# Miniprotein binders against q53ft3: the designs that were tried, part 43

Target 1, 195 residues: q53ft3
Amino acid sequence: MFGCLVAGRLVQTAAQQVAEDKFVFDLPDYESINHVVVFMLGTIPFPEGMGGSVYFSYPDSNGMPVWQLLGFVTNGKPSAIFKISGLKSGEGSQHPFGAMNIVRTPSVAQIGISVELLDSMAQQTPVGNAAVSSVDSFTQFTQKMLDNFYNFASSFAVSQAQMTPSPSEMFIPANVVLKWYENFQRRLAQNPLFW

## First folded at step 17 (miniprotein)

Design rb3
Fold by OpenDDE base, fold request of step 18:
Structure rb3 (fold): chain B 195 residues (1-195), chain A 97 residues (1-97)
Amino acid sequence: as target 1 above (195 residues)
Amino acid sequence: SDREELIRLAERAALKLRMALQWLADGDPEFAKRIIEYAIRLLREIEELATTPEEEEIVEQAIEAAQEALQLLEQGKPDEVEEILQEAIELLEELIQ
Protein backbone atom coordinates (compact mmCIF):
# COMPACT_ATOMS: atom_id res chain seq x y z
CA MET B 1 0.00 0.00 0.00
CA PHE B 2 2.87 2.39 0.84
CA GLY B 3 6.37 3.12 -0.33
CA CYS B 4 9.26 4.96 1.26
CA LEU B 5 12.15 6.64 -0.52
CA VAL B 6 15.39 8.09 0.77
CA ALA B 7 17.68 9.78 -1.72
CA GLY B 8 20.59 7.58 -2.65
CA ARG B 9 18.88 4.45 -1.37
CA LEU B 10 16.68 1.79 -2.86
CA VAL B 11 12.97 2.41 -2.72
CA GLN B 12 11.11 0.48 -0.06
CA THR B 13 7.76 -0.96 -1.11
CA ALA B 14 7.34 -3.59 1.56
CA ALA B 15 6.31 -2.04 4.83
CA GLN B 16 6.01 -4.08 7.94
CA GLN B 17 2.34 -4.24 8.74
CA VAL B 18 2.17 -4.05 12.51
CA ALA B 19 -1.62 -3.75 12.58
CA GLU B 20 -4.49 -3.76 10.12
CA ASP B 21 -4.18 -0.01 9.82
CA LYS B 22 -0.50 0.56 10.69
CA PHE B 23 2.63 0.21 8.59
CA VAL B 24 6.31 0.69 9.44
CA PHE B 25 9.48 1.21 7.40
CA ASP B 26 12.94 0.87 8.87
CA LEU B 27 15.47 3.58 8.12
CA PRO B 28 19.00 2.43 8.86
CA ASP B 29 21.68 5.06 9.38
CA TYR B 30 18.97 7.64 9.84
CA GLU B 31 21.37 10.37 10.98
CA SER B 32 22.56 10.75 7.42
CA ILE B 33 19.02 11.25 6.10
CA ASN B 34 17.73 14.74 5.41
CA HIS B 35 14.48 13.99 3.63
CA VAL B 36 12.12 11.07 3.28
CA VAL B 37 9.44 10.60 0.65
CA VAL B 38 6.36 8.65 1.64
CA PHE B 39 3.96 7.65 -1.09
CA MET B 40 1.05 5.43 -1.92
CA LEU B 41 1.79 2.61 -4.33
CA GLY B 42 -1.52 3.12 -6.09
CA THR B 43 -2.66 -0.45 -5.62
CA ILE B 44 -5.00 0.23 -2.72
CA PRO B 45 -6.49 3.65 -2.03
CA PHE B 46 -7.52 4.87 1.36
CA PRO B 47 -11.12 4.14 2.18
CA GLU B 48 -13.49 7.04 1.74
CA GLY B 49 -12.97 9.65 4.43
CA MET B 50 -9.62 8.20 5.49
CA GLY B 51 -5.96 9.06 5.01
CA GLY B 52 -2.57 8.37 6.50
CA SER B 53 -0.76 10.04 9.37
CA VAL B 54 2.99 9.79 8.88
CA TYR B 55 5.23 9.52 11.93
CA PHE B 56 8.96 9.45 12.46
CA SER B 57 10.54 7.48 15.27
CA TYR B 58 14.14 7.68 16.41
CA PRO B 59 15.89 6.36 19.49
CA ASP B 60 16.67 8.81 22.26
CA SER B 61 19.83 8.73 24.35
CA ASN B 62 18.34 5.88 26.36
CA GLY B 63 17.37 3.90 23.30
CA MET B 64 13.69 4.63 23.76
CA PRO B 65 11.70 5.58 20.68
CA VAL B 66 10.71 9.20 20.23
CA TRP B 67 7.77 9.58 17.87
CA GLN B 68 6.87 12.74 15.97
CA LEU B 69 4.05 13.44 13.55
CA LEU B 70 5.58 14.53 10.26
CA GLY B 71 2.42 15.06 8.26
CA PHE B 72 -0.15 13.34 6.13
CA VAL B 73 -0.81 11.53 2.90
CA THR B 74 -4.25 11.21 1.33
CA ASN B 75 -5.88 9.95 -1.83
CA GLY B 76 -5.73 13.55 -3.05
CA LYS B 77 -2.07 13.93 -2.07
CA PRO B 78 -0.68 10.43 -2.33
CA SER B 79 2.96 11.47 -1.80
CA ALA B 80 4.79 13.85 0.49
CA ILE B 81 8.34 14.89 1.31
CA PHE B 82 9.41 15.23 4.92
CA LYS B 83 12.54 16.76 6.39
CA ILE B 84 13.79 14.67 9.29
CA SER B 85 17.35 15.97 9.82
CA GLY B 86 16.36 18.62 12.33
CA LEU B 87 14.02 16.52 14.42
CA LYS B 88 16.60 14.90 16.70
CA SER B 89 16.11 17.48 19.42
CA GLY B 90 12.34 17.46 19.32
CA GLU B 91 9.94 16.38 22.01
CA GLY B 92 7.99 13.21 21.52
CA SER B 93 4.35 13.38 20.54
CA GLN B 94 1.43 11.09 21.05
CA HIS B 95 1.38 8.35 18.47
CA PRO B 96 -0.77 5.32 17.67
CA PHE B 97 2.10 2.80 17.48
CA GLY B 98 2.21 2.00 21.19
CA ALA B 99 5.16 0.33 22.85
CA MET B 100 6.46 -1.43 19.82
CA ASN B 101 9.09 -3.88 20.99
CA ILE B 102 11.19 -3.02 18.04
CA VAL B 103 14.70 -4.17 18.67
CA ARG B 104 16.19 -0.87 17.75
CA THR B 105 19.74 -0.55 16.86
CA PRO B 106 20.80 2.97 17.77
CA SER B 107 21.28 3.83 14.12
CA VAL B 108 17.86 2.74 12.88
CA ALA B 109 14.83 5.00 12.78
CA GLN B 110 11.33 4.24 11.58
CA ILE B 111 8.62 5.76 9.46
CA GLY B 112 5.19 4.84 10.67
CA ILE B 113 1.97 5.29 8.71
CA SER B 114 -1.34 5.09 10.51
CA VAL B 115 -4.56 4.89 8.50
CA GLU B 116 -6.98 7.26 10.18
CA LEU B 117 -10.13 9.29 9.62
CA LEU B 118 -9.51 12.55 7.80
CA ASP B 119 -11.53 14.33 10.45
CA SER B 120 -9.17 13.02 13.11
CA MET B 121 -6.12 13.89 11.05
CA ALA B 122 -7.41 17.44 10.64
CA GLN B 123 -7.16 17.90 14.39
CA GLN B 124 -3.53 16.82 14.57
CA THR B 125 -0.60 19.21 14.36
CA PRO B 126 2.56 18.02 12.65
CA VAL B 127 5.92 19.08 13.97
CA GLY B 128 7.08 22.32 12.47
CA ASN B 129 9.16 22.34 9.30
CA ALA B 130 8.80 18.60 8.71
CA ALA B 131 6.36 18.72 5.85
CA VAL B 132 7.92 20.10 2.74
CA SER B 133 5.08 21.63 0.78
CA SER B 134 5.17 20.11 -2.67
CA VAL B 135 4.64 23.33 -4.60
CA ASP B 136 5.85 25.73 -1.99
CA SER B 137 8.56 23.37 -0.93
CA PHE B 138 9.57 22.84 -4.46
CA THR B 139 9.49 26.51 -5.10
CA GLN B 140 11.21 27.17 -1.82
CA PHE B 141 13.71 24.45 -2.45
CA THR B 142 14.33 25.67 -5.91
CA GLN B 143 14.62 29.20 -4.68
CA LYS B 144 16.98 28.12 -1.92
CA MET B 145 18.96 26.14 -4.42
CA LEU B 146 19.15 29.11 -6.71
CA ASP B 147 20.12 31.42 -3.90
CA ASN B 148 22.70 28.97 -2.68
CA PHE B 149 24.20 28.63 -6.13
CA TYR B 150 24.21 32.35 -6.74
CA ASN B 151 25.78 33.07 -3.38
CA PHE B 152 28.35 30.38 -3.90
CA ALA B 153 29.25 31.55 -7.38
CA SER B 154 29.31 35.19 -6.33
CA SER B 155 31.74 34.42 -3.54
CA PHE B 156 34.32 33.66 -6.20
CA ALA B 157 33.72 36.84 -8.14
CA VAL B 158 36.79 38.97 -8.74
CA SER B 159 37.41 42.08 -10.75
CA GLN B 160 39.59 41.96 -13.82
CA ALA B 161 42.29 43.72 -11.86
CA GLN B 162 42.18 41.01 -9.21
CA MET B 163 42.38 38.14 -11.64
CA THR B 164 45.45 35.97 -11.69
CA PRO B 165 46.22 34.68 -15.13
CA SER B 166 45.23 31.04 -15.41
CA PRO B 167 45.21 30.07 -19.07
CA SER B 168 44.15 26.53 -18.31
CA GLU B 169 40.94 27.66 -16.65
CA MET B 170 37.75 28.99 -18.17
CA PHE B 171 36.02 31.94 -16.58
CA ILE B 172 32.35 32.85 -16.60
CA PRO B 173 31.42 36.51 -16.28
CA ALA B 174 29.44 37.19 -13.12
CA ASN B 175 26.81 38.99 -15.17
CA VAL B 176 26.06 35.79 -17.03
CA VAL B 177 25.35 34.03 -13.77
CA LEU B 178 23.15 36.88 -12.63
CA LYS B 179 21.19 36.89 -15.87
CA TRP B 180 20.70 33.17 -15.63
CA TYR B 181 19.53 33.55 -12.06
CA GLU B 182 17.05 36.27 -12.94
CA ASN B 183 15.71 34.35 -15.91
CA PHE B 184 15.33 31.20 -13.90
CA GLN B 185 13.52 33.04 -11.12
CA ARG B 186 11.16 34.59 -13.62
CA ARG B 187 10.38 31.25 -15.19
CA LEU B 188 9.94 29.64 -11.81
CA ALA B 189 7.55 32.37 -10.75
CA GLN B 190 5.52 31.90 -13.90
CA ASN B 191 5.45 28.13 -13.74
CA PRO B 192 7.16 26.17 -10.97
CA LEU B 193 7.04 23.17 -13.30
CA PHE B 194 8.42 24.89 -16.38
CA TRP B 195 10.77 21.94 -17.07
CA SER A 1 -7.53 32.20 32.12
CA ASP A 2 -10.32 32.62 29.60
CA ARG A 3 -8.21 35.17 27.76
CA GLU A 4 -5.26 32.82 27.56
CA GLU A 5 -7.52 30.07 26.28
CA LEU A 6 -9.03 32.39 23.70
CA ILE A 7 -5.56 33.27 22.43
CA ARG A 8 -4.50 29.64 22.36
CA LEU A 9 -7.56 28.64 20.37
CA ALA A 10 -7.17 31.57 18.01
CA GLU A 11 -3.57 30.61 17.30
CA ARG A 12 -4.65 27.06 16.67
CA ALA A 13 -7.49 28.12 14.38
CA ALA A 14 -5.14 30.34 12.40
CA LEU A 15 -2.69 27.49 12.08
CA LYS A 16 -5.42 25.19 10.80
CA LEU A 17 -6.59 27.69 8.23
CA ARG A 18 -3.00 28.08 7.02
CA MET A 19 -2.81 24.31 6.77
CA ALA A 20 -6.01 24.30 4.75
CA LEU A 21 -4.46 26.77 2.33
CA GLN A 22 -1.44 24.55 1.98
CA TRP A 23 -3.52 21.48 1.30
CA LEU A 24 -5.51 23.37 -1.31
CA ALA A 25 -2.25 24.32 -2.95
CA ASP A 26 -1.20 20.68 -2.79
CA GLY A 27 -4.33 19.72 -4.71
CA ASP A 28 -6.44 18.10 -2.01
CA PRO A 29 -9.59 20.13 -1.48
CA GLU A 30 -11.26 17.27 0.36
CA PHE A 31 -8.79 17.25 3.21
CA ALA A 32 -8.66 21.05 3.17
CA LYS A 33 -12.41 20.99 3.68
CA ARG A 34 -12.02 18.77 6.73
CA ILE A 35 -9.42 21.11 8.18
CA ILE A 36 -11.68 24.12 7.63
CA GLU A 37 -14.55 22.31 9.29
CA TYR A 38 -12.38 21.73 12.32
CA ALA A 39 -11.26 25.36 12.30
CA ILE A 40 -14.91 26.41 12.37
CA ARG A 41 -15.42 24.30 15.48
CA LEU A 42 -12.48 26.07 17.09
CA LEU A 43 -13.94 29.41 16.09
CA ARG A 44 -17.21 28.49 17.76
CA GLU A 45 -15.31 27.77 20.96
CA ILE A 46 -13.58 31.13 20.67
CA GLU A 47 -16.94 32.80 20.18
CA GLU A 48 -18.05 31.43 23.53
CA LEU A 49 -14.96 32.89 25.19
CA ALA A 50 -15.28 36.33 23.62
CA THR A 51 -16.04 39.02 26.20
CA THR A 52 -16.04 42.24 24.16
CA PRO A 53 -18.22 43.30 21.24
CA GLU A 54 -15.08 43.74 19.17
CA GLU A 55 -13.94 40.19 19.84
CA GLU A 56 -17.40 38.87 19.06
CA GLU A 57 -17.48 40.74 15.78
CA ILE A 58 -14.03 39.53 14.74
CA VAL A 59 -14.88 35.92 15.51
CA GLU A 60 -18.22 36.15 13.74
CA GLN A 61 -16.54 37.52 10.64
CA ALA A 62 -13.96 34.76 10.76
CA ILE A 63 -16.70 32.14 11.03
CA GLU A 64 -18.54 33.64 8.08
CA ALA A 65 -15.36 33.66 6.03
CA ALA A 66 -14.54 30.07 6.90
CA GLN A 67 -18.10 28.96 6.12
CA GLU A 68 -18.00 30.75 2.79
CA ALA A 69 -14.72 29.04 2.01
CA LEU A 70 -16.26 25.70 2.85
CA GLN A 71 -19.26 26.38 0.63
CA LEU A 72 -17.02 27.35 -2.27
CA LEU A 73 -15.05 24.14 -1.89
CA GLU A 74 -18.26 22.15 -1.91
CA GLN A 75 -19.19 23.95 -5.12
CA GLY A 76 -15.86 22.99 -6.68
CA LYS A 77 -14.43 26.52 -6.67
CA PRO A 78 -11.11 26.19 -4.84
CA ASP A 79 -9.55 29.14 -6.67
CA GLU A 80 -11.83 31.56 -4.90
CA VAL A 81 -11.09 30.22 -1.44
CA GLU A 82 -7.54 31.49 -0.86
CA GLU A 83 -8.42 35.15 -0.40
CA ILE A 84 -11.27 34.35 1.94
CA LEU A 85 -9.17 32.08 4.14
CA GLN A 86 -6.43 34.68 4.22
CA GLU A 87 -8.95 37.20 5.47
CA ALA A 88 -10.04 34.82 8.20
CA ILE A 89 -6.41 34.31 9.25
CA GLU A 90 -5.87 38.05 9.44
CA LEU A 91 -8.96 38.42 11.58
CA LEU A 92 -7.63 35.82 13.98
CA GLU A 93 -4.27 37.55 14.11
CA GLU A 94 -6.08 40.73 15.03
CA LEU A 95 -7.88 38.89 17.78
CA ILE A 96 -4.58 37.70 19.29
CA GLN A 97 -3.16 41.28 19.58
Scores: ipSAE 0.782, ipTM 0.930, lowest interface PAE 0.5, mean pLDDT 88
Fold by ESMFold2, fold request of step 18:
Structure rb3 (fold): chain B 195 residues (1-195), chain A 97 residues (1-97)
Amino acid sequence: as target 1 above (195 residues)
Amino acid sequence: SDREELIRLAERAALKLRMALQWLADGDPEFAKRIIEYAIRLLREIEELATTPEEEEIVEQAIEAAQEALQLLEQGKPDEVEEILQEAIELLEELIQ
């Protein structure tokens, strides 16, 4: 029903079905994987009113599985790209794969797909750094650039008592920079291309 | 505090409305509708926490916008929904401040 693709590897099209509504792909040597594509093969659609919640599981430093919600696939959006490189130190979340919490070889992770009601999926919140899009990548880069600029500028802040008088220099109050930063962040979160 | 919880719910509702916009842009209005329905439930919780007439007015307007978006999606008019949801998000951002 599902496929899983990792750059530089052969596509996997034969998920292990571990329950009627649960499917798993093994990802050997997961430390070398940065992105994974999960997609519907097109042979079996989700039943009406249902879709798929996509999870990533990796063994922690003690070999125990850590599961994280990556996002969703649906009949209306049958494929998605997820970045997993940043998740290898993240926290687990609630998940429906309790029967699959068997510690295995430390270098093997899993992608789990659980077929669920759309209403249940709508209440779930994916890990914020998992889903990838060109807009999402632009947002992440721009946010880091804004944080870098604000931290740099703020490191030079001085009070008026600390200023050396200089009639030929212009100064900007620090709160103007802060206000601009906060407004820009808000607008970027709402529309990354507003500029 | 009640104000802290109101802010948390407003942030979550705004996140859900932004998710709905993304799913509409990706061409899946069915899932977007389900997300908006959940966001309305969050907005009803915010309404119960609101303590000032200004807060009550803002959340009531956000609920009305989200409900209109649902109606338009049910009518098969997703093109008209983006601006309405963006207005609801801006109301929630105003509430968070």
Scores: ipSAE 0.724, ipTM 0.894, lowest interface PAE 0.8, mean pLDDT 80
Fold by ESMFold2, look of step 19:
Structure rb3 (fold): chain B 195 residues (1-195), chain A 97 residues (1-97)
Amino acid sequence: as target 1 above (195 residues)
Amino acid sequence: SDREELIRLAERAALKLRMALQWLADGDPEFAKRIIEYAIRLLREIEELATTPEEEEIVEQAIEAAQEALQLLEQGKPDEVEEILQEAIELLEELIQ
């Protein structure tokens, strides 16, 4: 029902369902993550009058989960980007024995989505400035999809010297895709809603 | 104190009205409407705490503005709501002073 994306990682589309109305994505190596995108896949909308509250969880010093409300997704706004870099537990101070080699146990944070009534969600207040504006989240998501498409298409590029004649197939020169990519990036930077 | 609670509620109501404006800008008037409805409930609590004529007048005007915004959303006119909600937010900021 939901997707979760971190820059440079595979898109997660198979949330772990931990209750009838609760879904979770694991975020390994969460210390390196600054932003996360949460979105609806589009195949299963929320029921009428319902939406999704999005939470971030990290383990405290005892390994116990600490959950914080990041924001919301709804049928009317089905995607959002959240800044999590300021929410993570960290050392927060210098250590005078920095030459000591400390092996850290890998830790996993989580993104949780709870399906709830819109009236209940309206009463909730997200932490700090975790939510990025919808214009920023649209731009960031669109840029990543654009990069993904370009990288995928370019992986099939061949030179004219390598082409085998195939009269029943249509071809697009690779520079057409590149020009489209560059033009789209320029337009998106000038006006994220130009389309 | 009652003044501290009034300020706390006014800050929360203003935050909710700003949140509603953002959700309108994002194209989700349904959720924005529910946020405004909650903000009106907060404003009613502020009304019960108000002790001066100035406080009472300010909160009454904020309620009227929020109710007008809600009516416009129910009429399918979300583009007309921004100025009205901004007026309500400015009134609440005056209460917080």
Scores: ipSAE 0.730, ipTM 0.900, lowest interface PAE 0.8, mean pLDDT 78
Fold by OpenDDE base, fold request of step 18:
Structure rb3 (fold): chain B 195 residues (1-195), chain A 97 residues (1-97)
Amino acid sequence: as target 1 above (195 residues)
Amino acid sequence: SDREELIRLAERAALKLRMALQWLADGDPEFAKRIIEYAIRLLREIEELATTPEEEEIVEQAIEAAQEALQLLEQGKPDEVEEILQEAIELLEELIQ
């Protein structure tokens, strides 16, 4: 349902589903991360009247997770960019992820997405200026995201002759991915907020 | 105190209306509507805390502005909403002074 991108790293499309309505991405070496992009994969929309609250968790000096609300994603705004580099000094906020057995590696942070009612989300206040709202920045990061995803997907491309049969797996033709990429890029160029 | 609570709520309402503007700019009028609806609830709470005719008038005007914004969004006229929400924010700022 969700993807997570850090610039210079591989896109993450396999969130750990910790509950029916909660998803978590691990972010190793989080101290080197300035921005995180959270986006919907487009396969499953939010149910009507629902969206996603996006949280960031980092270990405190005691190794305990500190959660902060970064912002939101919705069907109307299916991706967002968050600045996390300045959040290390922030106070923890209430979060829906409970006492998760976070891998107590001090260098690993987490992005948590909680599927919630829009009405409930509307009552929440994100921490600081974590959300990057500049259209230009958004366009740049979205393009990077798109490129990263395309490169990632393309890295697995094999010819039919090279393909090892895996009857239990579904395969998507590379041309479909390319077409998607081109269409998405075109739409993005026309309107960065087309989605 | 009631005055402190009024100010707190007014600040929160103003923040929410600013958020609504941002979400409109981000292309999600649906979520913006939800935020405005919540802001209106806050404004109604403020109205109950108002002690002077001037405060009552300011809050009423803010409610009217926010309601008009919702109506315009429902009509599919988001371009006209920004000015109205800005007016409501300014009213709330006046209330806090």
Scores: ipSAE 0.773, ipTM 0.929, lowest interface PAE 0.5, mean pLDDT 87
Fold by OpenDDE base, second read of step 20:
Formats: structure tokens, C-alpha cells, sequence
Structure rb3 (fold): chain B 195 residues (1-195), chain A 97 residues (1-97)
């Protein structure tokens, strides 16, 4: 149902479902993380009148989890970017994960998503400065990620004449990657939240 | 005090209306409507705390603006909502002064 993305890390698409309405991603080495993207996979929408409250937790000096509300995702806004780097010294808020015995390891933070009524979500106040969720910021972030991938992939490009036989390897024409990139750019321009 | 509570609620209502604007910008009018509806509930509480005719008038105008915003959203006219919500926010800011 949900995905979690940290720049420079593999995308997480397998959240731990800790309750019927609660999902958790582990974020190792959270101190190095500035931003987190939370997004819906598009396979299962929220039920009508429901959305997701997105929480961040980090261990305090006593090793106890401190949970903070980052923001929200909805069917209408299925992805959001959150800045977490500045939250490490904040006070915890009321959160739906407090009663759950989630095994935590030092240096591992968590993103929690709670499926809740939109009306309830509307009454909640995220921590300040956590939501970087301007469409522009998201577009810029996505563009940087795409550029990074394209640059990486293109660095391996060779001409047909330069190719050496490698029967164990599959080769993808560079034009396929370029076409994908262009199509993705087009879709992103049309709807930054299309994915 | 009642005045302190009024100010607290007004600040909260203004925050919610700003959030609604952001969610409209993000392309989710449904959640924006829910936020505005909650803001109206806050405004009704403020109305009950108002002690002067000036406060009552400001809150009433804010409620009217918020309600108009909801109507426009229900009519599928989100482009006309921003100015109205901004007006409501300004009214609330006036109330806090």
C-alpha cells in the first residue's frame, strides 16, 4: 500500500503492518537522513473518507521512541516529502503508535503511517517545517533522482562496436533508457504526483 | 481567560485555513474541504466567546467567507477559493490583534 524513499537508498515498498490500520518503515542510520518521501503504491487506495497520517519516530536519550506527526497523504495527494533532519531535538506528540510494542534498534528511526478518517486528520497539526510538500519541491526532488539515474546509466553506455560478447549479460539500448526518461519527465510535468 | 481562549482558537482557525489553501494547491480539494469544515467549527466556538460587537462581526464575516469557500469547492470552483480563504485569514488576524 505504501512506499518510503530516502535519497541514496533503495526504495522500501514492504512496510511492516503492525495493525490493521498501521504501517511502519524502518530507517537505519536516520541521523544522515534529511528528507523522506512517503507515497502510495497505487495498488490500494484509501477507503472513502480516509487518509494517512505520517509519523516519524526516533529514540530519545533514554532510548524511548519520540513520535512526531509529519503530515498527511491522501488519495488526492498520494505522496509527500518530509524534512526530518531538524526534528531530532523536538518533543513528542500524541501518536497512534505509542501503545504498540515495536522492536527498535538504536540508530534506527521509523516512519509510521496510520490510516485515519480525514475528519480526524483535519484536526491534527503537523510539526512545523516538516512538510516540504510543495509541488515544486517534489518535482525538483524527483528531477534530481531521475537525473542521477540517467547519469548513472549513461555512464555505462557503449557503442555496438565497443561491445564485447557477454552471453551471461543482458543489454538494454541506451535509447530505451532515454525514452523512459523522457516519458517520465512528461508525466511528471503533467502531474508531479502521478506515481 | 475567555480572551486567551478566543485568541488561541483564532490562531488555530487561521492555521487550518492556511493548511486548506496548501492542500488546494496540492490538488486535494476533498481534504481541503474537511479542513475548512473543521475551521468553521472553530469559528463557531470563537463566536460564542466574542464579547464585543466588533469581534462578533469579524467572526461572522470569517464564517461567511469559509462557508462560501466550501460552496465554491462543492461547485468545483477551486480557483475562486484562494482569495476568499485569504480574506478569512486576515479577519482572524485582525481578531487576534
Amino acid sequence: as target 1 above (195 residues)
Amino acid sequence: SDREELIRLAERAALKLRMALQWLADGDPEFAKRIIEYAIRLLREIEELATTPEEEEIVEQAIEAAQEALQLLEQGKPDEVEEILQEAIELLEELIQ
Scores: ipSAE 0.767, ipTM 0.928, lowest interface PAE 0.5, mean pLDDT 86
Fold by OpenDDE base, look of step 17:
Structure rb3 (fold): chain B 195 residues (1-195), chain A 97 residues (1-97)
Amino acid sequence: as target 1 above (195 residues)
Amino acid sequence: SDREELIRLAERAALKLRMALQWLADGDPEFAKRIIEYAIRLLREIEELATTPEEEEIVEQAIEAAQEALQLLEQGKPDEVEEILQEAIELLEELIQ
């Protein structure tokens, strides 16, 4: 039902089902993880009126698990990105996972997904700044990509006087690149999903 | 105290309405509706705690805004919801001051 992705690691598609409505992924070496993506596999949707509460657990200084609500996934929003790097010093919250007989290694954190009623989920408050907006993330990514490309291309710009004849090479005027950039920016601003 | 509880609830309601805005932006109006419905319940509790005509008026306006937002979502008009929810949030912020 669920997948978990950490950048630079293999995708996890086999959650440990610890209850009928609860799933857990292990995250080894969690201290190096900044973001986690939780997503539905698309095989089984949530039942009508239900979604998933996504929790993060890490061992405290005593080796006891600290659970925090990161956010939610739903049929309408089947994937979410969570920033977990700043949560390692947070206070624990109530969680539905109870005392699970999960073999805990000090370096291993967990992502827990609890299938719950949307109405119940609506009453819960995730820890601050954990959930990353997909729209904002995409916009930021595309903007950075565009800026990077523009800067890269511009670094090769030369004046006509500086050009050396190279018949085997094609040249693109800098103004064309600029126009493309401006047009793309405009389209992105109008609709981040214009493509 | 009742005043402290009113403030606590108002903060929570404002937070929920902000969450609803985020979930609308994320493309899930269904869950956003559920959040707004819960916020309305919170607002009703606040209404019961209000002691001044000013507080009562602010809460009533916030309820009306939230209900309008919910109706618009039910009508499939999410684009018109943002401003209304923002108004409700601002009303709640005024209540907290």
Scores: ipSAE 0.779, ipTM 0.929, lowest interface PAE 0.5, mean pLDDT 87

Design rb3
Fold by ESMFold2, fold request of step 18:
Structure rb3 (fold): chain B 195 residues (1-195), chain A 97 residues (1-97)
Amino acid sequence: as target 1 above (195 residues)
Amino acid sequence: SDREELIRLAERAALKLRMALQWLADGDPEFAKRIIEYAIRLLREIEELATTPEEEEIVEQAIEAAQEALQLLEQGKPDEVEEILQEAIELLEELIQ
C-alpha cells in the first residue's frame, strides 16, 4: 500500500490496483505540479527481494499514455520525491489549433507503481534527474505531510454533543492528534532525521 | 564498432556506479549491492570488447574496485566503499575519453 502527495493537495492513500503488482494514482491538473512524493504507508512492506518502480504518465496529444520511469522506492528507502515539471509535455507548435488546446486545457496524468524484483529494478535507468535527494526536501515533504494529515483528521472531528455511541467503531480524541502533531513538528525542527 | 559499444557500456556502468553511491547515501546498501552487481556484468562485457593494453588495464582495475566494494557491502561495511566506487567511476570516464 502506497501514498502519493503533491504540495497543497490532500494526500492520496487509496491507489487503484490495476493488477496484482501494479498501482495507480490520478493527478488531475498535472501541468501545475512540479514535484510529487511517493511513499509506502508502512502497513505492508515489499516481499523479500522486491521493490517498487515508480512511473509518471501523461496523455499525449491523442490521449495516449506516455510513461517515464522516475525512480524507485524500497523497504530500505520507503519514500522519494520526484521532480515532474521537466517531464510534462513541452510547448506544442504555436499554430492556430494545437497551441491553444495545449495551453488552456489541463488534463489528468498518473503515477504508477510496479512491484518488481530488485535485480530487475537495478537494470532500469530512470529519466534524467527526476529523483531528488536532500535533507531540505525531506523536511519540506514531512512538514507538508504533517499539515495535510492534521487537516484531514481534524475535518472528521465531532464535538461531544454530536457524538453517538458506535460499539463497532474505534474513536480517538482530537487532542491526541494535536499533541502528536505538535510533538512531531518540534522533533522534526530539531533533527530532520530523528526517526 | 567495438569502440563505440565499449563507450556506450562504460557510460552505462559509470551511471550505475553513481546510482549505487546515491543509494548508499540514502541508506539502502542492499539495493546498492544489486546495482553494483549489474555494473560488474557491464564491466565484463567491456572487458571482452577491450582491444588495447590501456583499455584492458583500465577495465580490469574498475572490475577489481567494484568487486572490492561488493565485498565490503556484504561484510556490512558500507561506509568504506565511497572512495573505491569513485575511483571506478573515474577509470570508466578515462575509457570514454
Scores: ipSAE 0.741, ipTM 0.901, lowest interface PAE 0.8, mean pLDDT 78
Fold by ESMFold2, look of step 17:
Structure rb3 (fold): chain B 195 residues (1-195), chain A 97 residues (1-97)
Amino acid sequence: as target 1 above (195 residues)
Amino acid sequence: SDREELIRLAERAALKLRMALQWLADGDPEFAKRIIEYAIRLLREIEELATTPEEEEIVEQAIEAAQEALQLLEQGKPDEVEEILQEAIELLEELIQ
């Protein structure tokens, strides 16, 4: 019913169903994860009047889970990006998973999705700065992608004095990449959806 | 005190109205309506705690704004509610002072 995506990893589409209305994804090596995407696969919508509360759990120093409400997914907003990098030493919150018998390991964090009434979800308050707005997530991802590309490409830059002739290959001066980067970033800051 | 509880509820109601605005911006007016309905319940509790004519007027205006926003959402007019909810939030921030 749900998927879970972390940048640089294979998408997970087979949640562990721990109850009729509760689903869990394991996040191994969670210390390296800054953001997760939770989304509905599109095959099974929530029942009328219901949606999904999304939680993040990590093991504390004793290996016990600490759960925090990240936010929500609904039929009207079937995907969301959550920042978890600031939550890995935070305080737990009220949650529906702590009384359930699920397998927990000290090295693995979890994403939990609880199917609940929209009226109940409306009363809940996610931890601050966990949910990333659609504009913020697009802009943040794109800015990081641009920085990564620029740094990577720049690491291969050579001066003309350092070049070996390669007449069958095409080359681009490094200042073209820089100018493109500067122009694209300016346009993105003015309108994140300009493309 | 009653004023401390009034401030706590006003802060929570303002947070919920801001949350509703975000969900409208994300394109989900159904969940936004549920959040506004909860905010109205919080405003009714604030109304029970209000002790001055100024507090009573502010809460009454905030309730009216939230109810108007809810009606516009039920009419399929989500674009028309942002300013109305922002005004309700500003009224609640005045109570918090």
Scores: ipSAE 0.712, ipTM 0.895, lowest interface PAE 0.8, mean pLDDT 80
Fold by OpenDDE base, look of step 19:
Structure rb3 (fold): chain B 195 residues (1-195), chain A 97 residues (1-97)
Amino acid sequence: as target 1 above (195 residues)
Amino acid sequence: SDREELIRLAERAALKLRMALQWLADGDPEFAKRIIEYAIRLLREIEELATTPEEEEIVEQAIEAAQEALQLLEQGKPDEVEEILQEAIELLEELIQ
């Protein structure tokens, strides 16, 4: 039902189902993790009127698990990015995973997803700044990617007068790249999820 | 105190309305509606705690705005909701001052 993705790591698609409505992913070496993506696999939607509350658990200074509500996933928003790097000093919140005897290794954090009523979820308050706007994140990422590409491509730009004839090579005018960039930016601004 | 509770609830309501805006932006009007509905419940609680005509008026206006937002969402007009919710948030901020 759910997947979990950490950058530079293999995607996790096999959550431990700890209850009918609760799923857990283990995150080894969590201290090196800045962001986690939680997403629905698309195989099974939430029942009508239900969604998923996404929690993060890490061991506190005493080795006790601290659970924090990161945010939510829904049928309408089936994926979300969460920043977890700044949560190490956060206060614990009420969580539905308290009864789980999860053998925790000190270096392993957990992502917990609880399937809940949307009305209940609406009453919950995620920890501040954990939820990263998908739109903003994507826009920023895309912009950085575009800038990187543009800079890279531009570094190879030469005038016709500077060109060494290479009949075997195809050349793309720099203005084409620029137009593409501008068009892409426009489309991104209109709909960050246009792709 | 009642005033402290009013402020607490107002802050919470404002937070919820901001969340609703975010969820609208994320493309989930259904969940946004649920959040707004909850915010309205909070606003009703605030209304009960209001002690001055000014507070009552502010809360009532916020309720009206939130309700209008819901109606617009139900009508499939999410683009018109942002301004209204922002107004409600501003009203709540005024109430907290």
Scores: ipSAE 0.776, ipTM 0.931, lowest interface PAE 0.5, mean pLDDT 86

